# Designs tried in a protein design chat: VHH binders against Elongation factor Ts, mitochondrial (tsfm). Part 1

No score or structure here was measured in a lab: all are predicted.

Target 1, 309 residues: Elongation factor Ts, mitochondrial (tsfm), of Dictyostelium discoideum (Social amoeba) (q54lv3)
Amino acid sequence: PTELVVQLRKKTQSPVQECKKALQASNNDMDGAIKWLLEKGKATAEKLKSRVSAEGIISVLVDSGSGKAVILEMNSETDFVSRGDIFRNLARDISKATLSNPISGGKLAENGILELDPTQVENIYPIKINITNEDGVAEEMTIKDSIVRIVSKLRENIVIRRASFIQPLNNNNNNSKSYISSYAHDSTSEKKDVGRLGSIVQFEYQGDCNNMNSLKEFANQLAIHIVSNSPSVVTVNDIPSSVLEECKNNNKNPESLYDDMVLYEQSYMYSPDHSVKQYLEILSEKLGIKNLSVKTFRRYAIGETAERV
Positions, changes and structure headers below are counted from each chain's first letter, unless a header gives other numbers; Kabat numbers aren't used for antibody chains.
ipSAE, averaged over its two directions, is called F for ESMFold2-Fast, E for ESMFold2 and O for OpenDDE. V2 adds 0.75 times the mean of E and O to 0.25 times the DockQ between the complexes of E and O.
[cut] stands for letters that were removed.
The coordinates of atoms that the task and the answers printed are left out; those that the model quotes come from them. Centres of patches stay.

## First folded at step 1 (VHH)

Design a1 (framework vhh_5c3l_4; at its last look DockQ between E and O 0.01; V2 from the best seeds 0.00; counts 0 for: pae E 17.8 > 2, unsure alone 61.8 < 65, placed apart)
Fold by ESMFold2, look of step 2:
Structure a1 (fold): chain B 309 residues (1-309), chain A 125 residues (1-125)
Amino acid sequence: as target 1 above (309 residues)
Amino acid sequence: QVQLQESGGGLVQPGGSLRLSCAASGFTFSSYAMSWVRQAPGKGLEVVSDISGSGGSTTYADSVKGRFTISRDNAKNTLYLQMNSLKPEDTAVYYCAKDRYDFWSGYEEPYFDYRGPGTQVTVSS
């Protein structure tokens, strides 16, 4: 009936034609019609999967209480979708769900961060999403099903390209403390949680910091530095052996890579007379803490395809 | 100024074909889903077909599936509807529409941000 079509439109945000079809196919059972729309969206999503999705956003989220962070790239076909509230809020909800649920699997990178399989992220259940970014009622579903729902609405392919996860320190014998910062660059907003560039950074130190506001400000500034300067590794010793072998085979001095790849060797954006390593030492002394260091970081940019040489 | 202009309508016999075009200007055409909608005499608006901004996803009303094909040329800012095997019940004014919004209103028919003035299609022997 007509009243059920209106209710289904409000609940699902689906086109009226699809709502009518769903109710017809489900003998006017609202729950059945919702499931029908989900299955129809899955068929649409399969049809679209070969489509190039080079636009998108990077979402970053830190949970300071648990010492966890996530950085996630989600792609769309056009910047119209990637700039829209529906797409951005979906990315935020996915990042929140990723932090809030147990992480199973993932590939440990050399810098200690977990590289998550997009299919693992897609199967996280349940999440609550608000499709309208308004007073709508949140609905529980998997991340995969939420993407299918939004693809059905926006008519563009949407994929999770990659995600990386920082876990809490587990160092019973060292009494190390951790702080995590993040930054996402969006030239159109001040929110700093989604954008076309992003980073997450984990710091480690010992002792009692005498000025946490200064530590937090530096941590935020270093996240911006990482976005702007595109390092790949924290220290010279972290340069992959394959990169060093390629350098040797081309008769290049490995020191030629430092400004491009090595965070600690870069001139610090906010104090250019110091390298990042030098500034960490200065700040550690100023704050009354010991061995302030970057344990790990990850940087994402829309459009990148590989790490630098 | 957003502008949509339909063309290609006319009189055709049952079983015939027509191709409708819609010229778009005043907005970034490739970023928006587009729709063809029609209004038969004495009837409300019916969404005939939708196409995504890239052109990769399409939907059709059951009444036209297998007979109509929506397409777009984003380089020329033009939306098309190929109508084959036309029937008398396809007689309507056909409108090109940008941004269908029927998911935030309680209206019986869809709301469109913009639509053109329409083109008449008449299928009669």
Scores: ipSAE 0.000, ipTM 0.124, lowest interface PAE 17.8, mean pLDDT 79
Fold by ESMFold2-Fast, scan of step 1:
Structure a1 (fold): chain B 309 residues (1-309), chain A 125 residues (1-125)
Amino acid sequence: as target 1 above (309 residues)
Amino acid sequence: QVQLQESGGGLVQPGGSLRLSCAASGFTFSSYAMSWVRQAPGKGLEVVSDISGSGGSTTYADSVKGRFTISRDNAKNTLYLQMNSLKPEDTAVYYCAKDRYDFWSGYEEPYFDYRGPGTQVTVSS
């Protein structure tokens, strides 16, 4: 029946011919037809998974109330799809859901950031998200099912490639406070938290800040600095031994890496006569706080991973 | 109702091998990460290895890395631990566990949602 086809299409956004087939295969049972379309969508996604998804977006989200943050890469085959509202809204909804649901597995990196690489990203697939259907009603589905649905709608290989998470400061025995900032580059005014490059940065400090607006402004500017200058580690002590060994094998001084990869040693873009470390010290004194430091950060650019989708 | 049942433990000499199995039922096995955890006499629980729902991602404790291999057969709802080059220090009760890790609650210790009754592994001459 025509009315059932229209209703099913609104719920699933599947093509009308697929909706007709689903209802026919399910003897006009709406729930059975939804399951049929999901299974067909899974088969389509499986068929497309070998295609290269080189375009995409980086989604960044900070929940200041809980002290949590996420940075997530979601890829498509074309930039046309990744610039679209459907794709960007899904990435935002996924990021939001990860902050309000348990996260398991992955690699616990230096300074307490959790990383899900392309082989581990499936850990978020069971998480449920709420999306708004064509009738303006919230519909709940898993992250995995939402990807299957959007693959079916847009006919491209769409994947979540990786994600990283910052947890609240876990230190109970000092007067330490935390602040998290984020930045997405090549974003729109309507969706500032989605772009082609992004960063999330966790700051730690002690004492009572005399000007929180100045601290927030700096934190936002450092997130921009991180995107622009691509550091890999916070301090020289965080340089991996493998990188140091490569320098040794090439007869290069490790100090030659500092400007390129060590955040604290980089010239601060908003005060170029100072390193980031020096500027943190100056600002700490100005704001009446102690030990203003970067605990951790993550910087994503589309296509930085060597692995295919 | 979640059910986990370990098997394959026993007495083995140092340098020997054992393969542990865990039969799972009462939940969608492929949707959950699984772990092998052990408890030596007078010691706390140690997470030995974990595996993602699809089997695409695995991790190992430093104490067993290179010697143990975790795997799963989602068609049979079964988790495995292949233990090679066994040492006396590997003597423990081994448990199959359904993971409820929550990074947001603190990642220093994983929470076990469900745990089997365990299987004893004794490595001695």
Scores: ipSAE 0.219, ipTM 0.622, lowest interface PAE 2.9, mean pLDDT 84
Fold by OpenDDE, look of step 2:
Structure a1 (fold): chain B 309 residues (1-309), chain A 125 residues (1-125)
Amino acid sequence: as target 1 above (309 residues)
Amino acid sequence: QVQLQESGGGLVQPGGSLRLSCAASGFTFSSYAMSWVRQAPGKGLEVVSDISGSGGSTTYADSVKGRFTISRDNAKNTLYLQMNSLKPEDTAVYYCAKDRYDFWSGYEEPYFDYRGPGTQVTVSS
């Protein structure tokens, strides 16, 4: 019946013809039809898996309550898809779900950041996500299923490529406080949570801040700075030995790389007469806090990943 | 509700092999590390092996290194333990255990929040 088709379409966002087929195959059983569509979607996703997904979006999110943060890259074949609300909203929803559910696996860095590479992102696939249908009704499904659905709908290879997570510092051990900021840059949206470029940055400091709004403003500005100036490491001491060896082998002065790759050595874009390091010191004093520092950051950019599949 | 169910135990001769399985449900399987633990008669609980959520990292007790292999299929929500070159001292009840650790909460004691009812492994001539 026509009514069932409408309901199924609203629920799954599948094409009308597919809904008809699904219902027919399931003897007008809604649950069966949904399952049928999912299986078909899986088959489609598998078929499209070989297609190059070089476009996409970076999603960043800091949970205001817990202070947890995520940066996530989701890719598509075309910029048309990645610029669409369906694609972007899914990325947002996935990011949000990862902050409210347990996650494990990946690589835990010394600075406390958890990284999921392309082979490890599957760890988040089983996480439950709420997808709102056309009627405003939320439906719960796995991240994996949500991706399958969108692949079926948009008919492009869509993948989560990578994700990184930061959690607040444990204040009990070091009497240190933590603040995380995020920024995503996109030419098509005023929202700063998704874009082709994105960053998250974690700060550490001691003492009571006399003006948290000023700190937050700076934190956001630095997130923007990171996106714009593309540092690779926080300090000179964080430069990989391989890079230094390469410099040595090529008779290149490593200091020539500092302005490009070292955050602390870069001129602060909102105060060009100061390095980021210098500005941190100035701000620390102004805010009445001690040892304001960047603990870690991640910057993602579409097209800068090694694998475009 | 978290459910864990072990299978594959039995009686084997020294030098024999067994493959244990654990079916998991009621939680996001891939988000948690899993462990095999065992309790021999008159002994305390011993961690035999563990595996990260993604399966990319594994650890083994010294007593089973080189003989046991832990693995998981996240698509099937199943944990495995391949036991080769079994010895009489491997005789124990083997339990599948869910690790409490996730990135957000970290490690808290006790290390496991759930375990299955166990499966008996007996190695005897």
Scores: ipSAE 0.387, ipTM 0.766, lowest interface PAE 0.9, mean pLDDT 91
ESMFold2 (binder alone), look of step 2: mean pLDDT 80; pTM 0.814

Design a10 (framework vhh_5c3l_4)
Fold by ESMFold2-Fast, scan of step 1:
Structure a10 (fold): chain B 309 residues (1-309), chain A 127 residues (1-127)
Amino acid sequence: as target 1 above (309 residues)
Amino acid sequence: QVQLQESGGGLVQPGGSLRLSCAASGFTFSEYAMSWVRQAPGKGLEVVSDISGSGGSTTYADSVKGRFTISRDNAKNTLYLQMNSLKPEDTAVYYCAREDTPEWLAELFGSYGMDVRGPGTQVTVSS
């Protein structure tokens, strides 16, 4: 019936022809039709799986209360899909679910970062998504099933490319405090939580800060600095030995790499006469705290390769 | 709240013409660039045309140049797509979409892309 087709399309945003087929296959049972569309969507997603997903968004999410954060890359075939509200909200929902349901398996934490396998993220349940373009209700499902629903609606291959989980600081005591900032570039939302580039920065300091607003402002600005200047390590001591060996083999001064890849050695974009390291020291004194430092950071860019930055 | 509603779709014969309309509400229409995007059966989304907030600048996909005309009436908060010399390949669901950043802000900071689209209107070109 026409009325049921309209209702099913509002709930699922599936094409009209698929809604008709689902209702016919389910003897006009709405719940059965929704299940039929999900199964058909799974088959469609499998067929599209081999298509290139070169566009996408980075989603960043911080929970300051628990000291946790997530950075996530999701890819689509076209930039139109990745710029759309449905895709952005799915990425936000996935980041929120990942933050709330930490995955215990995977790569060992390095400086507080746990690298998550996309298949582990896909199995997180429950997640609530809204795929309607009207005032629909959120539907509860696994992340994998939510991607299937969006693939069915948008007719594009959609993948979780990578995700990183920032763990709370291990050494928590009366004099050790942390703060996490994030930034997503090219985001038009006031939240700055999705964009084509993103970063998360975890800070550690000791003592009582005399101006938390100044610390937060700096933390946000350093996240922007990291997006713009693309460092790969925090300090000179963090440069991989393989990079140093390649530099030596090419008869290049290792110090020539500092401005390109070492956060602390870069000219700070909001105070260019100072390096990031020097500015941290100046700010520590101004704020009445000790040892303000970057514990770790992560920077994601769409289309980024595993090759050196 | 922000709403976009398309109308004007339907069945048309090859070589025919059709005009789509999009009624916008819940925001200052003239401050935003607008687009028409489509999805053909079995294909991904394609941006067919864009128009600036003032209507002074337009772009078109190569597949529709010379055949489609995008326009807007800011007094009526309405976006239009005039489609001439329609081909079977133009068969698709057509969506009205809003750029996610006001033009005055996008000129200063850039924009991410499109954030709102309507429910779509079906265009079928067939004999």
Scores: ipSAE 0.000, ipTM 0.168, lowest interface PAE 15.1, mean pLDDT 80

Design a11 (framework vhh_5c3l_4)
Fold by ESMFold2-Fast, scan of step 1:
Structure a11 (fold): chain B 309 residues (1-309), chain A 123 residues (1-123)
Amino acid sequence: as target 1 above (309 residues)
Amino acid sequence: QVQLQESGGGLVQPGGSLRLSCAASGFTFSSYSMSWVRQAPGKGLEVVSDISSSGSTITYADSVKGRFTISRDNAKNTLYLQMNSLKPEDTAVYYCAKGLEYWDTSGYEFDYRGPGTQVTVSS
């Protein structure tokens, strides 16, 4: 019946012809029709999963209340799809769901950041996600089912490629405070939360800041600096032994790497006469706090094949 | 294909003025924030100014506040930077960027910037 087709279409966003087939196959049972569409969507996603997905977006999100942040890459086959609100809003909803639920597995990297590489990203698939449909109605499903739905609708291979998570500080003395900033570039909105490049940065300090707006402004500017200058480690002591080994084998001075890969040694983009380290010291003094430092960061660009470290 | 083409750079004496222009094509200019960024000899990248898609939100680096003015003409797909009271330390290559300019210091150039225009402030 026409009325059931309209209701099923609104609920699932599936094409009218598919809704008709689902209702016919389910003897006009709405719940059965929804299950039929989901199973068909799974078959379609399986068929498309070998296609190359080279376009996409980076999604960044900070949850200041929990002291967590996420940076996530979601890929599509075409730029047209990745520029669309449906795709971008799904990436935002996925990021939000990952911060509201425990993350299973992953690699705990130096300075406590949790990483899901392309072989581990499926660990988020069972997480429940709330999606608002075109009528403003909230729906709950798994992240996996949300991807299946959008693949079926857009007929492209859509994948989550990787994600990294900033975790709350583990301070046994409760003397350190944390602030997290993020930046995503190539956003069409003022939010700066999705784009083709992004970063998340965790700061640590002691004492009471006399001007939180100044600290927040700096933290946001350093996230932009990280996107633009692509450091791979915070300090010289964080340079991997394998990188030092390569320098030794090529008879190169390790100091030649500092400007390229060490955040603290880079000329600060918003004050180029100072290194990032020098500017942190100046700002720490100005704000009346102690040991303002970067604990960890991640920087993603669409299509990067390896994470630095 | 995104294309950005800067113009208006040159040699000026301290206290002088220059107006930079950036012609944009290959994308919907009115939908994106735009930036001017610069790189002085032997220094890293510096964000000079950002402007939102509508032009309602503008930021400046502390080094240029009160001297530089960013603006855009969405009907002409053009970004501008008016530079007044120029100082020797403003000497740099100036880049137009779709948002912020991105150059991995390892030698990668991103799709989001033009080739740059040289500004030299010297006696």
Scores: ipSAE 0.000, ipTM 0.226, lowest interface PAE 15.6, mean pLDDT 81

Design a2 (framework vhh_5c3l_4)
Fold by ESMFold2-Fast, scan of step 1:
Structure a2 (fold): chain B 309 residues (1-309), chain A 125 residues (1-125)
Amino acid sequence: as target 1 above (309 residues)
Amino acid sequence: QVQLQESGGGLVQPGGSLRLSCAASGFTFSDYYMSWVRQAPGKGLEVVSDISSSGSTITYADSVKGRFTISRDNAKNTLYLQMNSLKPEDTAVYYCARDLEYYDSSGYLEAFDIRGPGTQVTVSS
């Protein structure tokens, strides 16, 4: 006669005591018990909302077929939770749902990346989550409701801090091809797309590449370079006027910014005698393609945009 | 013939570590949630951690979160608890339990299928 409690726990992964209360409150109706647990989860999430969530994870996801990508920061209260499978799987599923569902609006940033409002991400439906990983059954819900379910399970404040959507390039008129690479640092071999730092890099080139494996290897290595060296713009021409103005007001030579913030001007970590720009030119020639370039990139690190620590 | 046999307990100084094991037999181990449950002297049972049948869903009591790690090896029918940064408050008999709960006519009963003698963990200086 423990069947309903065992079944509900298996389906929701909620604590046994909460499953018992849910079934008792719902006169042993499974659907009613699931609703009860969701509502209790919403109340718990609201109570925990004021807690500091300074730990977390960066999720990076690339869809090569559609030429789209997502980078997402999701925060938890403790690093133990953020390193756990439940939290990392949720981050991955949120990234998948974000990539697969249309998003209206979003703020266009420099280089054509869409910056997504966390509340708009929360409203995406459906996300498919399998919190049991036992029956192979996934439930469909809003991203917001999925966070509520996991807050109930982990009892920590969980927030989507920021997300960026990489749009496909318009390749028809430019006669160009694209490739997107990503890297997550401090990831696991089973979940290489989730870590504590991450980057996504969108490349553009013309012609037929004679060695795609070499291009992919370079693209992955440049994503690692971006995580390690933290550039903020691709070329010197991309430096914001406000940054140049501040530099001049501080009596600093604008060229002093190049090594720190301009990707193309940085010494390439896998070929230190060359700048990133020089190495792109060398590789372009080697691969038989033209104008191999970085169209855009994003780099996320946990805590770098915290409003309050 | 369900059997659960705990091992790995002992005396350790505060800040030390211990790894507990539970050897299961007599049932299909991979079909069940498993828990580590402890009982400190003069207190009731406390569930410190549980793990789903596949091993991918895990919970911890707030008192041990970040210090303890539960894991399982379904090929060996073995449950583990890695205990780090041990505190005097962690002193208890630790039991391996097959997670079993049920309702009766009065509402519900809490039931953990505890078959073994437990393993004593003492944290003192």
Scores: ipSAE 0.000, ipTM 0.164, lowest interface PAE 16.4, mean pLDDT 79

Design a3 (framework vhh_5c3l_4)
Fold by ESMFold2-Fast, scan of step 1:
Structure a3 (fold): chain B 309 residues (1-309), chain A 127 residues (1-127)
Amino acid sequence: as target 1 above (309 residues)
Amino acid sequence: QVQLQESGGGLVQPGGSLRLSCAASGFTFDDYAMSWVRQAPGKGLEVVSDISGSGGSTTYADSVKGRFTISRDNAKNTLYLQMNSLKPEDTAVYYCAKGPSLEELYELWSQDYFDYRGPGTQVTVSS
């Protein structure tokens, strides 16, 4: 019947023709039709796997209370899909699920960053996905199944390309405090949580800050700085030996790379007469705190090679 | 304000070819996915093909896959459907429609949202 088709479409957001076929195949049983649509969506996703997915978004999410954060790249075939709310809200929901669920099997990188296998992200369960913002529909499923649902609707190859989980700082230093900020750059969005470029910055300091608003403003500005200036490491001491050797082998002064690669040595974009390191020292004194420092950061741009980190 | 105008329909013999065009105005053409939808005598609406705003992604109904090709020229605000190896069962009124999906198109169409489609062009495949 037409009313069952409308109800199934409202619940699943699947195309009307697929809803009709699902109900016919399931003798008008709603639960059977939902299962049929999921299985057909999996077959569609398999057919599309070979298609190039070079467009997409970076999603950033911070939980200030727990000191955790996630940065995620999701790719689509076209910019039409990646600009759409359905795709962007899926990325946001995946980031939320990743942040809240226990993470296992990731590879620990430098400074407490956990590099996640996209397959492991896909298998997080249970999560609640709201396919429509205004419909109030909440459906519980795996991330993999949510991607299948969206692939069925949009008919594009959609992939989780990479994800990083920023772990909370070690609580053994009872005098140590942390703050974490993020930024995503998108000229068409008022929200700063999805875009073509994104960063997350984790800070550590000691003592009681006399102006948290100033610290937060700086933290947000440094996230923007990182997006704009593409540092690779926090300090000179973090430069890999292989990079230093290559520089020397090419008869280049290693210091010539500092402005390009080292966050602390870069001219701070909001105070260009100072390096980021110098500005941290000035701000630390101004805020009445000690040892304000960047513990770690991550910067993603769509189209980067995931292997390089 | 949205205007869609189809052309290129006509009478053609089985195995023949036709190219449909749709001139669009009243909206930023390259921001929207476009579809070709048809209605055969005594049948419901069928989405034949759709194309993303950039033109980078296309889909086709199983009934026309391999025979029809959708394309767009965003500089001219024009949508095309190249129809090859035409069959009698392709006989239908063909509509140009603004919208990315059958779901959205069907819901809007069933509620008489005529601004989302053109007046149609008749394609008849007969000897």
Scores: ipSAE 0.000, ipTM 0.172, lowest interface PAE 17.3, mean pLDDT 78

Design a4 (framework vhh_5c3l_4)
Fold by ESMFold2-Fast, scan of step 1:
Structure a4 (fold): chain B 309 residues (1-309), chain A 126 residues (1-126)
Amino acid sequence: as target 1 above (309 residues)
Amino acid sequence: QVQLQESGGGLVQPGGSLRLSCAASGFTFSSYEMSWVRQAPGKGLEVVSDISGSGGSTTYADSVKGRFTISRDNAKNTLYLQMNSLKPEDTAVYYCARETYYDILTGYYEGDMDVRGPGTQVTVSS
């Protein structure tokens, strides 16, 4: 019946013809039809895995209360799909699920950052899917099944390419406090939480800040600086030895790398007469706090990784 | 009540031209931004071009910039896409769509209205 087709379409976002086939194959059983569509979607996803997914979005999400954050890259074949609310809301929901269920088995890269295996991210459950229709429906399912649903509807390869989880700072030794900021660029939203470029910055400081709004404003501006200026490391001491060796082999002064790749040595875009390091020192004094510093950051850009999806 | 009907598709050789038309009915045409969207076989939807309700603002995908021109005649409730210097990679079903990207992706409509037409096939082949 037509009523069941309408209900199934609202629930799954599948084309009318696929909904009719699913209901026919399931003797008009709604749960069986949903299962049929998911299995068909999995078969389609397997077939499409070799297609290049070079478009997509970066999603950034911060939990200020617990001091943790997630940055995620999700890819699609076309920019039309990546501009859509369905794709963007799925990325937001995946980031939220990852933040709520941190994967302790990820590789610890540096300063408390866990590099997450995309396969592990896909196994997080539950996740609520947002539907961008006026009468939208929220339904709990695995991240893997959520991706399958969109693949079957849009007929594009959709992949989680990478994700990083930023762990809360251990404050036991220094009576230190933390703050995390984020920024996503090329966002169509005022939220600046999804876009083609994104960053997350984790700060540490000591003492009681006399103006939290000023600290937050600076933290947000530094996230923008990181997106725009693309540093690779926080301090000179963080430069990999392999990079220094390559610089020497090319007969270049290592100090020539500082403005390009070292956050602290870069001219601060909102106060160009100061380096980022100098501005942190000035701001620390102005805010009545001590040792305001960047503990870690991550910057993701669509298409910057060499890995195929 | 709301209908969008494309026409003008067909078979054309590389370097050729086609003009697509979309007849709109059942809504105040001049109040809505309109789009041309295409889907190649086995691929997802791609936004080709957008035009504001007044016709004063247009955008184009990089793949068609300089070759395609979107226009509208609000007195006739008709949207057009002039396609010049056609390439094999332009082969797709072309859809006329009203305003929302998300409804185009899903084929869903609000208040009993379809947000895109049934499409017209364009095949560029030698």
Scores: ipSAE 0.000, ipTM 0.149, lowest interface PAE 18.9, mean pLDDT 78

